# VHH binders against q8kes1: the designs that were tried, part 20

Target 1, 126 residues: q8kes1
Amino acid sequence: MNLKVKGARDVFEYMKGRIPDETKEHLFVLFLSTKNQILRHETITIGTLTASLIHPREIFKAAIRESAHSIILVHNHPSGDVQPSNADKQVTSILKKAGDLLQIELLDHVIVGNNDWFSFRDHALL
Key: E = the ipSAE of ESMFold2; O = the ipSAE of OpenDDE; V2 = 0.75 times the mean of E and O plus 0.25 times the DockQ between their complexes.

## First folded at step 13 (VHH; framework vhh_8emy_2)

Design a2 (at its last look DockQ between E and O 0.93; V2 from the best seeds 0.87)
Fold by ESMFold2, look of step 13:
Structure a2 (fold): chain B 126 residues (1-126), chain A 119 residues (1-119)
Amino acid sequence: as target 1 above (126 residues)
Amino acid sequence: QVQLQESGGGLVQPGSSLRLSCAASGFDFSDYHMHWVRQAPGKGPEWVSSINPSGSYTYYATSVKGRFSISRDNPSKTLYLQMNSLRPEDSAVYYCAKEWEYDSGTYSRGQGTQVTVSS
């Protein structure tokens, strides 16, 4: 059964136990239905996040294949510090612009740590 | 049911201070980031400040940084906003919020408290 996310805390809870190696940075995308149910998640990158590693074409090709209405980005910080970096902000901006053009909305970007998270949407960064 | 009740607003002169409070119930307050959002007449909502569950990280909009201070008391399920050096442009209804709701595209928030800064 597909889980519904109402807000960023639900995204944080969903990711518990779903990060294969918490000592490494991962970027995931969640593909969402029109009712904000998680259809599937996909690992986009493993390792230090940089804008040059992000290929909007591949992310949105997958979103279209999944028939996603919208997407959420999730990124872990192995340190546990969930404050967004400049790279996190740059990646978010790129994917927001691409999603706006394709009308597949980037609903949020949630950075997760051990016991905390940071939502771009909650902090008006989206 | 989530219930948020803001208080402490009023009419004050420029340069004054006010402390807003928000009483929370119907959810596990200490498990959520909490936020202050404001809305002036004829304008859209404006994010003001946020605080993480433990209170160890605080965040501020550029327009209020250095003047406003957010805090929380988890045992009493209460959120605060200390507003110093108030300006006329700070006049708005101030809302306490739990999080952005993806379904509605807005914050889950209370009914707000009016802050008016004028001579």
Scores: ipSAE 0.807, ipTM 0.903, lowest interface PAE 0.7, mean pLDDT 92
Fold by OpenDDE, look of step 13:
Structure a2 (fold): chain B 126 residues (1-126), chain A 119 residues (1-119)
Amino acid sequence: as target 1 above (126 residues)
Amino acid sequence: QVQLQESGGGLVQPGSSLRLSCAASGFDFSDYHMHWVRQAPGKGPEWVSSINPSGSYTYYATSVKGRFSISRDNPSKTLYLQMNSLRPEDSAVYYCAKEWEYDSGTYSRGQGTQVTVSS
C-alpha cells in the first residue's frame, strides 16, 4: 500500500533516510495518485539548484509515465537552513506554470533541512 | 480529533495592540509548524505568519513584518500572535492553522477570532 501524504510534514517524514548524501543538494520529485499517495519518487539532479538545470519536460515526462495526478518537488539544503532561495522560487514558478498547462498540478515544494522543513504551500508561495 | 480554538480578538483603535492565543489539542502540536491566517470580508484567506516546531524560525507576511510576532509554547500546546501597531487593514477573522492540507486544498484551521481595528 502506497503512503498517503496529507501535508508537508508527511513529505518531510517520507524523505528521512532517502537522501543519499546530505552534504549535497538533491532535487526529488514525488509522483502522486488522485488520493495523494506516493506512487514513486525520482532524483532529478544532484548539485546546486538553478533554474537552468531544471527541465520541466523531463519532470513531466516522468510524471506522465507514472500516470501521476500531481507532483511534489523536494530538495534538501546541505546547510540545514530551509529558507527558500530566489532560485528555489524561480524553479517553483516555472514548474507551477508547466503543471497547470499539462493539468498535472505541482501540489507543493518542500525544502528539507536539519530536522526541519519549509513548505511553499504553508507559506503562501505556491 | 484535531481542535484549534482562537481567542483574544476584539475591537481596538489604530495603533493599539492585541495578543491572540490558540489552544491546540488532538494532535502532536510540537511536531508541526503552526500558522496564522486571516480573512477579511470579501477577500480570500491571507497567510500572516508561521513558526517551525521548535520555534527557532518565524516567518511573516510583508504586510505585518515588524509589527506582528508569532510564538508558541509546546508544553501547553498554545500558539500566540502579538499584534502591535494595528491598522484598519488588519481587520479580519484570524485563524490558527495546523498546515495546508493537500486533500482539502486549504489550511486546517479553527473557528477564528474577530479582530476589528477602527477609529
Scores: ipSAE 0.902, ipTM 0.944, lowest interface PAE 0.5, mean pLDDT 95
ESMFold2 (binder alone), look of step 13: mean pLDDT 85; pTM 0.853

Design a3 (at its last look DockQ between E and O 0.99; V2 from the best seeds 0.86)
Fold by ESMFold2, look of step 13:
Structure a3 (fold): chain B 126 residues (1-126), chain A 119 residues (1-119)
Amino acid sequence: as target 1 above (126 residues)
Amino acid sequence: QVQLQESGGGLVQPGSSLRLSCAASGFTFSDYHMHWVRQAPGKGPEWVSTINPSGSYTYYATSVKGRFSISRDNPSKTLYLQMNSLRPEDSAVYYCAKEWEYDSGTYSRGQGTQVTVSS
């Protein structure tokens, strides 16, 4: 059975060893079952994150194909500083709204660094 | 089983200070961010502050930034909230929380400690 995520720490642990090149910023989406098990993850972008590079249609098309109940966004900050940027907040807002409309919840956005993480949900940003 | 026990609340005058404590057990305390959340009567829960596992990063809600200070002591599995320059709007039950739980859609938290700031 796939890994169940109970909270942001489990997401952080899942991403260990799964970021192809930690010197580059990656945005991933995790597709979750009704039991919050990770069905799979998909790389959305590589490089500096901007809201204009995010296409909700393609993300949620993939979520529907995977029969995902919910999604989690994950991205890494190569610097190790896990504080969210304005772009991170903008991307989160866009995908939150799209997910609410489609009833595929954006459950969290987790930023990962060297030995730390930042959860939007934990910090009431989502 | 996760156990969180808050203490240190009380009735104080505006401008006073209080220090809240939270004793944690039933999980590896040093592996988790810890949070303070508060709830006033008739209101939903409000996130107050977060500290990362090592204690190297702290985060605050705008309403408390500059007045409250979160800290932790990992050997004793204890979380603290130093609350300075208290205002009547800070009156609430304060909860210690381990993390937001995706299954329940809420924080895993203790029973809380009452803080009342009155003139």
Scores: ipSAE 0.772, ipTM 0.896, lowest interface PAE 0.8, mean pLDDT 91
Fold by OpenDDE, look of step 13:
Structure a3 (fold): chain B 126 residues (1-126), chain A 119 residues (1-119)
Amino acid sequence: as target 1 above (126 residues)
Amino acid sequence: QVQLQESGGGLVQPGSSLRLSCAASGFTFSDYHMHWVRQAPGKGPEWVSTINPSGSYTYYATSVKGRFSISRDNPSKTLYLQMNSLRPEDSAVYYCAKEWEYDSGTYSRGQGTQVTVSS
């Protein structure tokens, strides 16, 4: 049975132990069913997150392949500080627009840090 | 069952202060970010402030930064919002919120408390 995520805290809990190297920034995508169950997650990139490194067509190609109803973007900050950068906001904006066009909603963007998280939805940034 | 009960609202003059409280029950309060959200007549919900589980991080909307202060007491499961230098545009129903819920597409919140700032 697939795990259901109800909010950002559930995403944070799901990511515990799933980041291979916490000293490096990892960008993940969670693929969700119509019931907000995690179908699968995929590592998109490892390293500093920049808008230029994010390819919406690749993310949503994977989303379509997985028959995802929606997606959640997740990345960790090695510093432990969960404050979103301008790059984080730009990537979120781009993927939000792409998701809206393709009717695969970017449901949330969650930043994972040291025993804390930041949800774009919770902070009215998405 | 999750319960959030706001209190402390009222009618006040511009420049005055209010302190809102939220009593939480039915969940592990100390494990969640807590939020204040407000809604004015004819407008959609507006995020006001967030505090992380430990209280080490606080966040504020630009419109309230420097005037409002969010805090929490995890042992008593209570959330607070100190509102100083109140303005007429702060008038709204203020809601205590647990999180943005993906299923409902909105904040899980209480019944709210009315804050009216008027001369």
Scores: ipSAE 0.875, ipTM 0.929, lowest interface PAE 0.5, mean pLDDT 95
ESMFold2 (binder alone), look of step 13: mean pLDDT 85; pTM 0.855

Design a4 (at its last look DockQ between E and O 0.73; V2 from the best seeds 0.78)
Fold by ESMFold2, look of step 13:
Structure a4 (fold): chain B 126 residues (1-126), chain A 119 residues (1-119)
Amino acid sequence: as target 1 above (126 residues)
Amino acid sequence: QVQLQESGGGLVQPGSSLRLSCAASGFTFSDYHMHWVRQAPGKGPEWVSSIRPSGSYTYYATSVKGRFSISRDNPSKTLYLQMNSLRPEDSAVYYCAKEWEYDSGTYSRGQGTQVTVSS
C-alpha cells in the first residue's frame, strides 16, 4: 500500500528518516499516482543545489517509467532554515516547464528542515 | 471537516489599520503552519504571510513586510493579521489557509473577508 499525500505536511512526514545524511543538501523527486499516492522516490542530487545539476530528461524518463501522473520535489536544508533560495526557485521553474510540456504536473516543491517545512504551492510560488 | 472563518474586513481610507481574525476548527490547529492569502478582482491569488505552528517564526511577502503582522493564539484556534499603513493596492478578499490540497488543487481556506482601501 503506497502512502497518500494530501498536502505538504504529509510530504514532510514522509521524508523523516529517509534523508541519508542530513548534514548534506539533497534533492529528491516523489513520483505520484492519480490518487496522489507515492509510487517511489528518487535522489536527484546531493550537495549545494544549482540549476546546472538538474537534468529534466533523466527525471522525466524516470517519471514515465514509473507511470507517474505527477511529481513532487523535496529538498532539505541542513541549516534548518526552510526559506527557498534563488537556486531553489530556478530549479523549480525549470522542472515545472518540463512537466507542463510532458503533462506530468509538478504538484509542489517542499523544502524540509529539522521540525519545519516550506511549500512552494502554499506560498503561491507554483 | 476543516472550517475557517475570516472576519474583520471593511472599507477604510489609505493609511488606516485593520485587524483580521480567522476562527479555525475541524483539524489540529497547533500542528499546522497557517497562511494568509489575498485575491484582488482580475488577479491571481497572492500569498501574504505565514506563521509556524508554535507562532515562533513568521514569513511575509515583500509587498507587506514591515506593515503587516501575523500572529496566532493556539488555545483559541485563532489566526490574526494586523494590517497597518494600508494602501489601495492592499484591497482584496483575504483568506486564511491551512495548506494547499493536492487532490482539489486549491487552498483549504474560508470564504474570505473583503478589505477595501479607497478614498
Scores: ipSAE 0.712, ipTM 0.891, lowest interface PAE 0.8, mean pLDDT 90
Fold by OpenDDE, look of step 13:
Structure a4 (fold): chain B 126 residues (1-126), chain A 119 residues (1-119)
Amino acid sequence: as target 1 above (126 residues)
Amino acid sequence: QVQLQESGGGLVQPGSSLRLSCAASGFTFSDYHMHWVRQAPGKGPEWVSSIRPSGSYTYYATSVKGRFSISRDNPSKTLYLQMNSLRPEDSAVYYCAKEWEYDSGTYSRGQGTQVTVSS
């Protein structure tokens, strides 16, 4: 049975222990069912998050492949500070627009740090 | 059972101040990010402010930044919102909230307290 995520806290808990190298920034996508159950997660990129490195077509190709109803974007900050950067906001905006067009909702963007997280939904950034 | 109970709302003049309180119970308050959200008639929920469990970070909507101040007392499980320089456009029901809930598509919140700013 797949784990259901009710909010960003659940996303944070799910990501615990799933980041291979916390000294590096990892970008993940969670693929969700219509019941907000995690179907699968995928590592998109490792390294500094920039808009140029994010390819919406690849993310949503994977989403379609997984028959995802929605997706959640997750990335960690090696510094432990979960404050979103301008790059984080730009990537979120791009994927939000793409998701809207494809009718695969970007449900949230969660930044993971040291025993802390930041939800774009919780702070009206998405 | 999770409970959030807002209080402190009322009818005030523009430029005045109010202090809202939220009494929390039924969960480990000190472990949660807490939020204030408001909703005016005919409008959707509007995020107002957030605070980290330790209070180390606070966040504010552009519309209230510099006028509102969020704080918390973890021992008493109470969330506060100091609202200064109130404006008519601040009129709304103000809600204390734990988090955005994916299923409902809105914040997990209490019953709210009415704030009306009018001359």
Scores: ipSAE 0.883, ipTM 0.933, lowest interface PAE 0.5, mean pLDDT 95
ESMFold2 (binder alone), look of step 13: mean pLDDT 84; pTM 0.849

Design a5 (at its last look DockQ between E and O 0.73; V2 from the best seeds 0.78)
Fold by ESMFold2, look of step 13:
Structure a5 (fold): chain B 126 residues (1-126), chain A 119 residues (1-119)
Amino acid sequence: as target 1 above (126 residues)
Amino acid sequence: QVQLQESGGGLVQPGSSLRLSCAASGFTFSDYHMHWVRQAPGKGPEWVSSIYPSGSYTYYATSVKGRFSISRDNPSKTLYLQMNSLRPEDSAVYYCAKEWEYDSGTYSRGQGTQVTVSS
């Protein structure tokens, strides 16, 4: 049975030990079942996040192949400051629009740091 | 089970202050960010403020920044919202929230406390 995420703290806990190099920025996508169980995750980018590096076609192609009902975006900030940047907001907007059209919902974007996280959903940014 | 109980709302005039409280139980309070969210009739939920587990960092919606102050007391499992310089547009039911629940598509929150600002 796959790990279930009930909210952003569970996403933060899932990511512990799953970030290959915490000194670098990573962007991940979690693919979720209809019961919000993590099917798998995929690394999208490593390094400074920009909207031009995001290719919704590839993300949603993977989501469809996984039979994902929904996705969660996860991004680490090596500094430990989990406040979203403008780039974080732009990437979220792009993937939300694509997900809305395909009816594969972007449930959340969770930024993770040392012992802390920021959820777009908790802050009504989604 | 998670229980959140808001209190301290009321009917006040513009420019007044109110202090909201939220009693929490059924989870490890000090492990979670806590949030205040408000909802006016016919509108969706509006995030108001958040506070880190330790209480050291706070974050506010631009509409309330400088007027509202969030705080927490982890030993007593209590969340607070000090609301100063209240305006009619602050009128809403105020909810104390633990997090957005992915299954339900709503906040994990209490029943709320009504704040009404009018003459």
Scores: ipSAE 0.709, ipTM 0.886, lowest interface PAE 1.0, mean pLDDT 90
Fold by OpenDDE, look of step 13:
Structure a5 (fold): chain B 126 residues (1-126), chain A 119 residues (1-119)
Amino acid sequence: as target 1 above (126 residues)
Amino acid sequence: QVQLQESGGGLVQPGSSLRLSCAASGFTFSDYHMHWVRQAPGKGPEWVSSIYPSGSYTYYATSVKGRFSISRDNPSKTLYLQMNSLRPEDSAVYYCAKEWEYDSGTYSRGQGTQVTVSS
C-alpha cells in the first residue's frame, strides 16, 4: 500500500533519506491519489531553484501520466534555512495557476531542511 | 477530537500590548508545529507566526517581526503570542492553528479571539 500523507510532516518524513545530495538543491514532485497516497515522486531539477528552470508542462505531463489527483512540490535548502525565497514563491504561484487550469491541484509546497520543514499551506501562502 | 481555544483578545490603544493564549487538547501538542493566523474583515487569512515542536525555531511575518513573539509550553499544551507595539492594522481575529490537514483542506484551528487596535 502506498504511503498516505496527512500533512507537511508526512512529506518531510517521506523525503528523509531520499535526497541524493543534500549539499545541492533538489526539486521533487510527489504525485498523489484521490486519497492523498503517494503514487510516486520524481526529481525535476538539481541545482538552484529558479522560475526559469521550472517547466509546468513537464511537471503536469508527468502528473497526467501518473493519473495524479494532486501534486506536492518539494525542495531542499542545503543551508538548512527553510524560509521560502522569492523564487520559491514565484515557482509556487506558476504551478498553482497551471494546476488550477488542469484541475490537478498543487496541494502543497514543502521546503525541507536537515531537521525541519516549511509548508506553504501551513503558512497560508498557498 | 482536536480542540484549540484562543483567549486574550480585546480592544486596546495603538502602542499597547496584548498576550494571546491558546489551550490545546485532543492531540500530542508537543509533536506539532503551531501557528497563529489572523483574518481582518474583507481580507483573507494572514499567517502571523509559527513555532516548531521544541520551540527551537520560530517564524514571523514581516509585518509583525520585531513586535510579536510566539512561544509554547508543551507540558501545559499552551501556545502564546505576545503582541507589542500594536497598530491599527493588527486588528483582526486571531486564530490558533495546528498544521494544515490535507484531507480536510483547512487548518485545524479554534474559534479565534478578536483583537481591535483603535485610538
Scores: ipSAE 0.879, ipTM 0.933, lowest interface PAE 0.5, mean pLDDT 95
ESMFold2 (binder alone), look of step 13: mean pLDDT 85; pTM 0.855

Design a6 (at its last look DockQ between E and O 0.67; V2 from the best seeds 0.00; counts 0 for: pae E 4.6 > 2)
Fold by ESMFold2, look of step 13:
Order: structure tokens, then sequence, then C-alpha cells
Structure a6 (fold): chain B 126 residues (1-126), chain A 121 residues (1-121)
């Protein structure tokens, strides 16, 4: 059975052992069912995150292919500091707008670090 | 069942300080991020501050950074917000909130009835 996520802590726990090289910045998308089960995750970028590297068309094409009800963004900071950058906020805003138009909700963006996580939803950034 | 009870609000003059408390029960307090959220009449909710489960990381909205300080005491299951240099713009009902559950709609958190903070103009 696919893992059901109840909150950002579950996203943090899911990503343990699933980041190929923790010394590099990764952005992932999780595709969720109507029951908030993780259907699959997909790597969007590796390396320093910039808004120009994000292609909503490709992300939501994959979401439609997976029959996803909603998506979650997940991003690691190699430093372990989970505070969002301006680029993190810009990427989140772009994908939220695209998801709202397509009615595939961006449920959260979770930044994961050493012993903590940061939820955009919890901080009213989403 | 989750219960959160805010206290410590009141009517104060600009430049004053207040300390808000939130008593928690019905869940394992030390497992969750805790938040302060405020809401002025006719406005949407505004996130104020957050603290991680251990209390080792704290986060603040730009509008309150340097003036407000969040803390928690896990043994007593109590969340605090120290509010210094209060301004009329800080007037709102303040809620403590448990970490968001994705099955809930919108910005609705498990939260109490709130405590009113009014800073006179």
Amino acid sequence: as target 1 above (126 residues)
Amino acid sequence: QVQLQESGGGLVQPGSSLRLSCAASGFTFSDYHMHWVRQAPGKGPEWVSSINPSGSYTYYATSVKGRFSISRDNPSKTLYLQMNSLRPEDSAVYYCAKEWEYDSSGYTYSRGQGTQVTVSS
C-alpha cells in the first residue's frame, strides 16, 4: 500500500533515504491520490534551485498521467537549514497558480533538513 | 481530543509587552510544530510564528521579527509568545495552533478560542 501522508512530518519521514545525494539541492514532486496516498515521487531538479528551471507544463503532464488528485513539493537544503529562499518562494508561487488553474492542488511545499522540516502551508506561504 | 487554551491577552498601550500562553492537551505535544496565528476583524488569518518539536528552531513573520519571541515547555505542554514593542497593527485575536493536518480544509488548524490583544491607537 502506498504511504498516506497526514502532515508535513510524514513527508519528512518519507524522504529519509530517498535523496540520492544529500550534498546536492534536490526538488521533488509527490503525486497524491484522493486519499492523500503517495502514488509516486519524481525528481524535478538537482542543483541550485532557480525559478527559470521549473516547467509547470511537464510537472502537471506527469500529474495527469499519474491521475494525481494533488501534489506536494519537497526540497532539501544541503546545509540542513530549512528556511525558504526567495527562489523557493517563487517556484512555489508558480506551481500553485498552475495547479489552481488545472484543479490539481499544490497541497504543500516541505523543505527538509537534518532534524527539522519547514511547511509552506503551516507558515501561510501557500 | 485536541484541546488548546490561549490566555494572556488584554488591552495595552503602544510600546507595551504581553506574554501569551497556550495550554495543550489531548495529543503528544512534543511531537509537533506549534504555531501562533492571529486574525483581525474582517481580515484573513495571518501566521505569526512557529517552533519545531524540540524548540531548537524558531520562525517569525517579517512583521514581528525582532519584537516577538516564541518558546515552548514540553514537560508542561505549554506554548508561549512574548510580544514586545506592541503596535496598534498587532491588535487581533491570537490563536495557538497545532501542526496542519492535510485532511483538513484551508488554513483551519486545531486551535482554541483565542485570546484578544488590543493595542490602543
Scores: ipSAE 0.170, ipTM 0.557, lowest interface PAE 4.6, mean pLDDT 86
Fold by OpenDDE, look of step 13:
Structure a6 (fold): chain B 126 residues (1-126), chain A 121 residues (1-121)
Amino acid sequence: as target 1 above (126 residues)
Amino acid sequence: QVQLQESGGGLVQPGSSLRLSCAASGFTFSDYHMHWVRQAPGKGPEWVSSINPSGSYTYYATSVKGRFSISRDNPSKTLYLQMNSLRPEDSAVYYCAKEWEYDSSGYTYSRGQGTQVTVSS
C-alpha cells in the first residue's frame, strides 16, 4: 500500500534515505492521491534552486501523467539549515499559482535538513 | 488521541505581559513542531509563532516579532508563549496547535479549545 502523509513530519520521514546525495540540493515533487497517499516522487532538479530552473509545465505535466490530486514540493538544504530563502518562496509562489489554475493543489512545500524540516503550510507561507 | 489544553489567558492592560501554557498529550510531543495560532472576533485564524522539535528554531509573525517568545519543555510536554508589550490588537483566542494536518475535508491545525486574551485599557 502507498504511504499516506498526514502532515509535514510524514513527508520528512518519507524523504529519509531517499536523497541520493545530501551534499547537493535536490528538488523533489511528491504526487498524491485524493487520499493523500504518495503515488510516487520525482527528482526535478539537482543543484541550487533558482526560479529559472523550475518549470511549472514540467512539474504539472508529470502530475497529470500520474493522475495526481495534489503535489508536495520537497527540497533539502545541504547546510542542514531549514530556513526558507527568498528563492524558495518565489518558487513556491509560482507553483502555487500554477497549481490553482490547473486545479492540482500545491499542498505543501517542505524543506528538509539535519534531523529537522520546515513546512511552508505550517508557517503560513502557503 | 491528540489533546491540547491552553491556559494563562486573561484581561490585561496595554503594555502588560502574559504567559500562555499548553499541555500536550496523546502523541510524541518531542517529535513535532508546535505552533500558536490566534483568532479575533470577525477575523480568520492568524498564525502567531512556531518552534521546531528541539527548540533550536523559533518563528514569529511580523506582528508579534520582538514582543512574543515561544518555548517548549519536551519532558513535561508543555508549550509556552511569553507575550510582552501587549496591544489591543493582540486580543484574540489563542490556540496551541500541532502541525498542519492534510485532510480530504480541508486543512487545519490540530488545536485545543483555546484561551482568551483581552488587552484593553
Scores: ipSAE 0.877, ipTM 0.933, lowest interface PAE 0.6, mean pLDDT 94
ESMFold2 (binder alone), look of step 13: mean pLDDT 83; pTM 0.824

## First folded at step 14 (VHH; framework vhh_8emy_2)

Design j1 (at its last look DockQ between E and O 0.90; V2 from the best seeds 0.84)
Fold by OpenDDE, look of step 14:
Structure j1 (fold): chain B 126 residues (1-126), chain A 119 residues (1-119)
Amino acid sequence: as target 1 above (126 residues)
Amino acid sequence: QVQLQESGGGLVQPGSSLRLSCAASGFTFSDYHMHWVRQAPGKGPEWVSSINPSGSYTYYATSVKGRFSISRDNPSKTLYLQMNSLRPEDSAVYYCAKEWEYDSETYSRGQGTQVTVSS
């Protein structure tokens, strides 16, 4: 049974306890079915999120491998502050475009912090 | 069942203020970000403001920043939008919204309340 995510809160709840080291920034990708069920998640990178470090081919290679209908990006802020950085916005923009081209929708980008989250979709950034 | 009921809209003159309220039920209000979105005639929905569950963070569209203030009262499950220095371009139906729903590709929102700013 795969967990269905209805919105960003579900993503936040799913990520609880799944970040190996919260002192480090992790970028995850959730691979979703056509019914927005999480097929699996994968750690893409560990470290500071920058546009230069994130390659769309790596993310969508995995997405294709998993036969994902769509993906959700998730990364944590070790500081606990869920405010998106310019780098976060840039990465999101790049991956959105790539997803559109590949017809694998970037459904959302969720930043997770201490006990809060930030959804790019919810805040009209995606 | 999620229920959101907006109130407080009306016809006002430019420069005036309105305070919108939203009564929420059918879900754990304090666990969710809440949002205001608006839609003017002939235009698509526009995100206006958001507030995190605790109220410690608020977010605003550029068009309303400095004029609008979002707040929430979790015990009463009420969301507010204080709208100051209203402009004609603020005229729209204002919706109280729960998080974006991936299936429906829209906010879970109420029926809305009409705000009309006109001299």
Scores: ipSAE 0.894, ipTM 0.946, lowest interface PAE 0.5, mean pLDDT 95
Fold by ESMFold2, look of step 14:
Order: structure tokens, then sequence, then C-alpha cells
Structure j1 (fold): chain B 126 residues (1-126), chain A 119 residues (1-119)
């Protein structure tokens, strides 16, 4: 039943219909198997994203419980503008460092809008 | 099956211009961001530029910003890179890429076109 993600467009397609209130900013984490199958996703925050709202130990506790090999961050911009903010970059950097230490890699951060997305990995921001 | 075919490379002097082209097939071209990536001998791959599906947003590495311009023509499924004011450090194989592949940990890309800037 688990969807395999090959690249960022698959992540964008997975999130269609899975954002409870698209008028609000959400940050999600996807937990991935060794075969890049989505085990499940979890909402981390709702509302304006700031680095102070991110608790790496709780995210990686969940990743360990799920037996995740790696994770992907997903974040929606209700405006439809998928350009990363400074806060988006800061959150990504924090979780990248934590994942490197725990050897649960942050593969990508994908920002989603209506019919567009932005991949940090595709644009060398990871 | 994804097919990307780069062309337009060559041997030029510093300060020259080149226009690279990439013909795409085997996927819905207008549905994807497209990227240029380059690799010099003995070095790892370097991201150069990206453009979103509609072409409304373009992105550039600091080393090429102001000199290179990315564009796309969705009806003809073609990606372009206009390279102006070429420098010897721009010498590399240039690849057209669809996206980063998580399984292979590299870009889905063509065979590349050689750009050599020397004198």
Amino acid sequence: as target 1 above (126 residues)
Amino acid sequence: QVQLQESGGGLVQPGSSLRLSCAASGFTFSDYHMHWVRQAPGKGPEWVSSINPSGSYTYYATSVKGRFSISRDNPSKTLYLQMNSLRPEDSAVYYCAKEWEYDSETYSRGQGTQVTVSS
C-alpha cells in the first residue's frame, strides 16, 4: 500500500488531498523505508513556520518508532508561491544536521502550492 | 522512458557566448522543473540553473548569475541555457536534468554536451 517516491514531483502528488486546511501553513514529515516508500506522514506544525517551533528530538523519536530509513519535509504555502523563506531554510538546516548525526537522512524538503512545488534538493539547497 | 539530449557545446575563447539546447521526451515536459548541471574533470557535479514548469521563476548558482540565462519552450519540449562572458572555469560537461532521483542520489539527466573555454 505504500507509495514509492522517485523524486520531488511524486511528493507533490502524494500531498494532494492530504492537507487538512490548505488556507493554513502546515509542515509535515514523511517517514521513508529503505526503498523510498512512504511509511506514513505526520503533521509537525500548523501556522507560520519559525525555527523555534521545531523540536528535532520529537521528529526523530517518531522516525525511530516508524523504523524510517530517511525523511522528507513537506510544507505548503497557502498563497501558492512556493519560493522558500529564510525560516524554511533555517528549519531545513537544523533537521539536516540532526538527521546526519542520527543517520536518518533528510532527503529533501518540498514546498507545495496549488500546481507547483519547489524541491530544496533539486535546487542544491540540500 | 525519459530521454534528454543536450547540444550546442563547443571549444571557444574566454568572453565568448554559447547557447545550449536540450530536447526532452518520454515524460510530460511542461509538468516538471528543469535544471542545468555541469561537471568538470576530477570534480563533483555542480548545479548551475533551474526553471519552474511555467518558466515564471528562474534560479542560478552564484558563480553564473548575471552571465547565464535559462529558458524553456514547452510546446517544443526544449530547455535552453544562454551562456555569456564564458570563463575557463565554466569548462565542463553540461547536463540537462529533469529532477533529483532519490534512489540513485543523482539527477535524471542526459549524456551531456562538452563546453571548453580555453586560450
Scores: ipSAE 0.752, ipTM 0.882, lowest interface PAE 0.8, mean pLDDT 91
ESMFold2 (binder alone), look of step 14: mean pLDDT 86; pTM 0.864

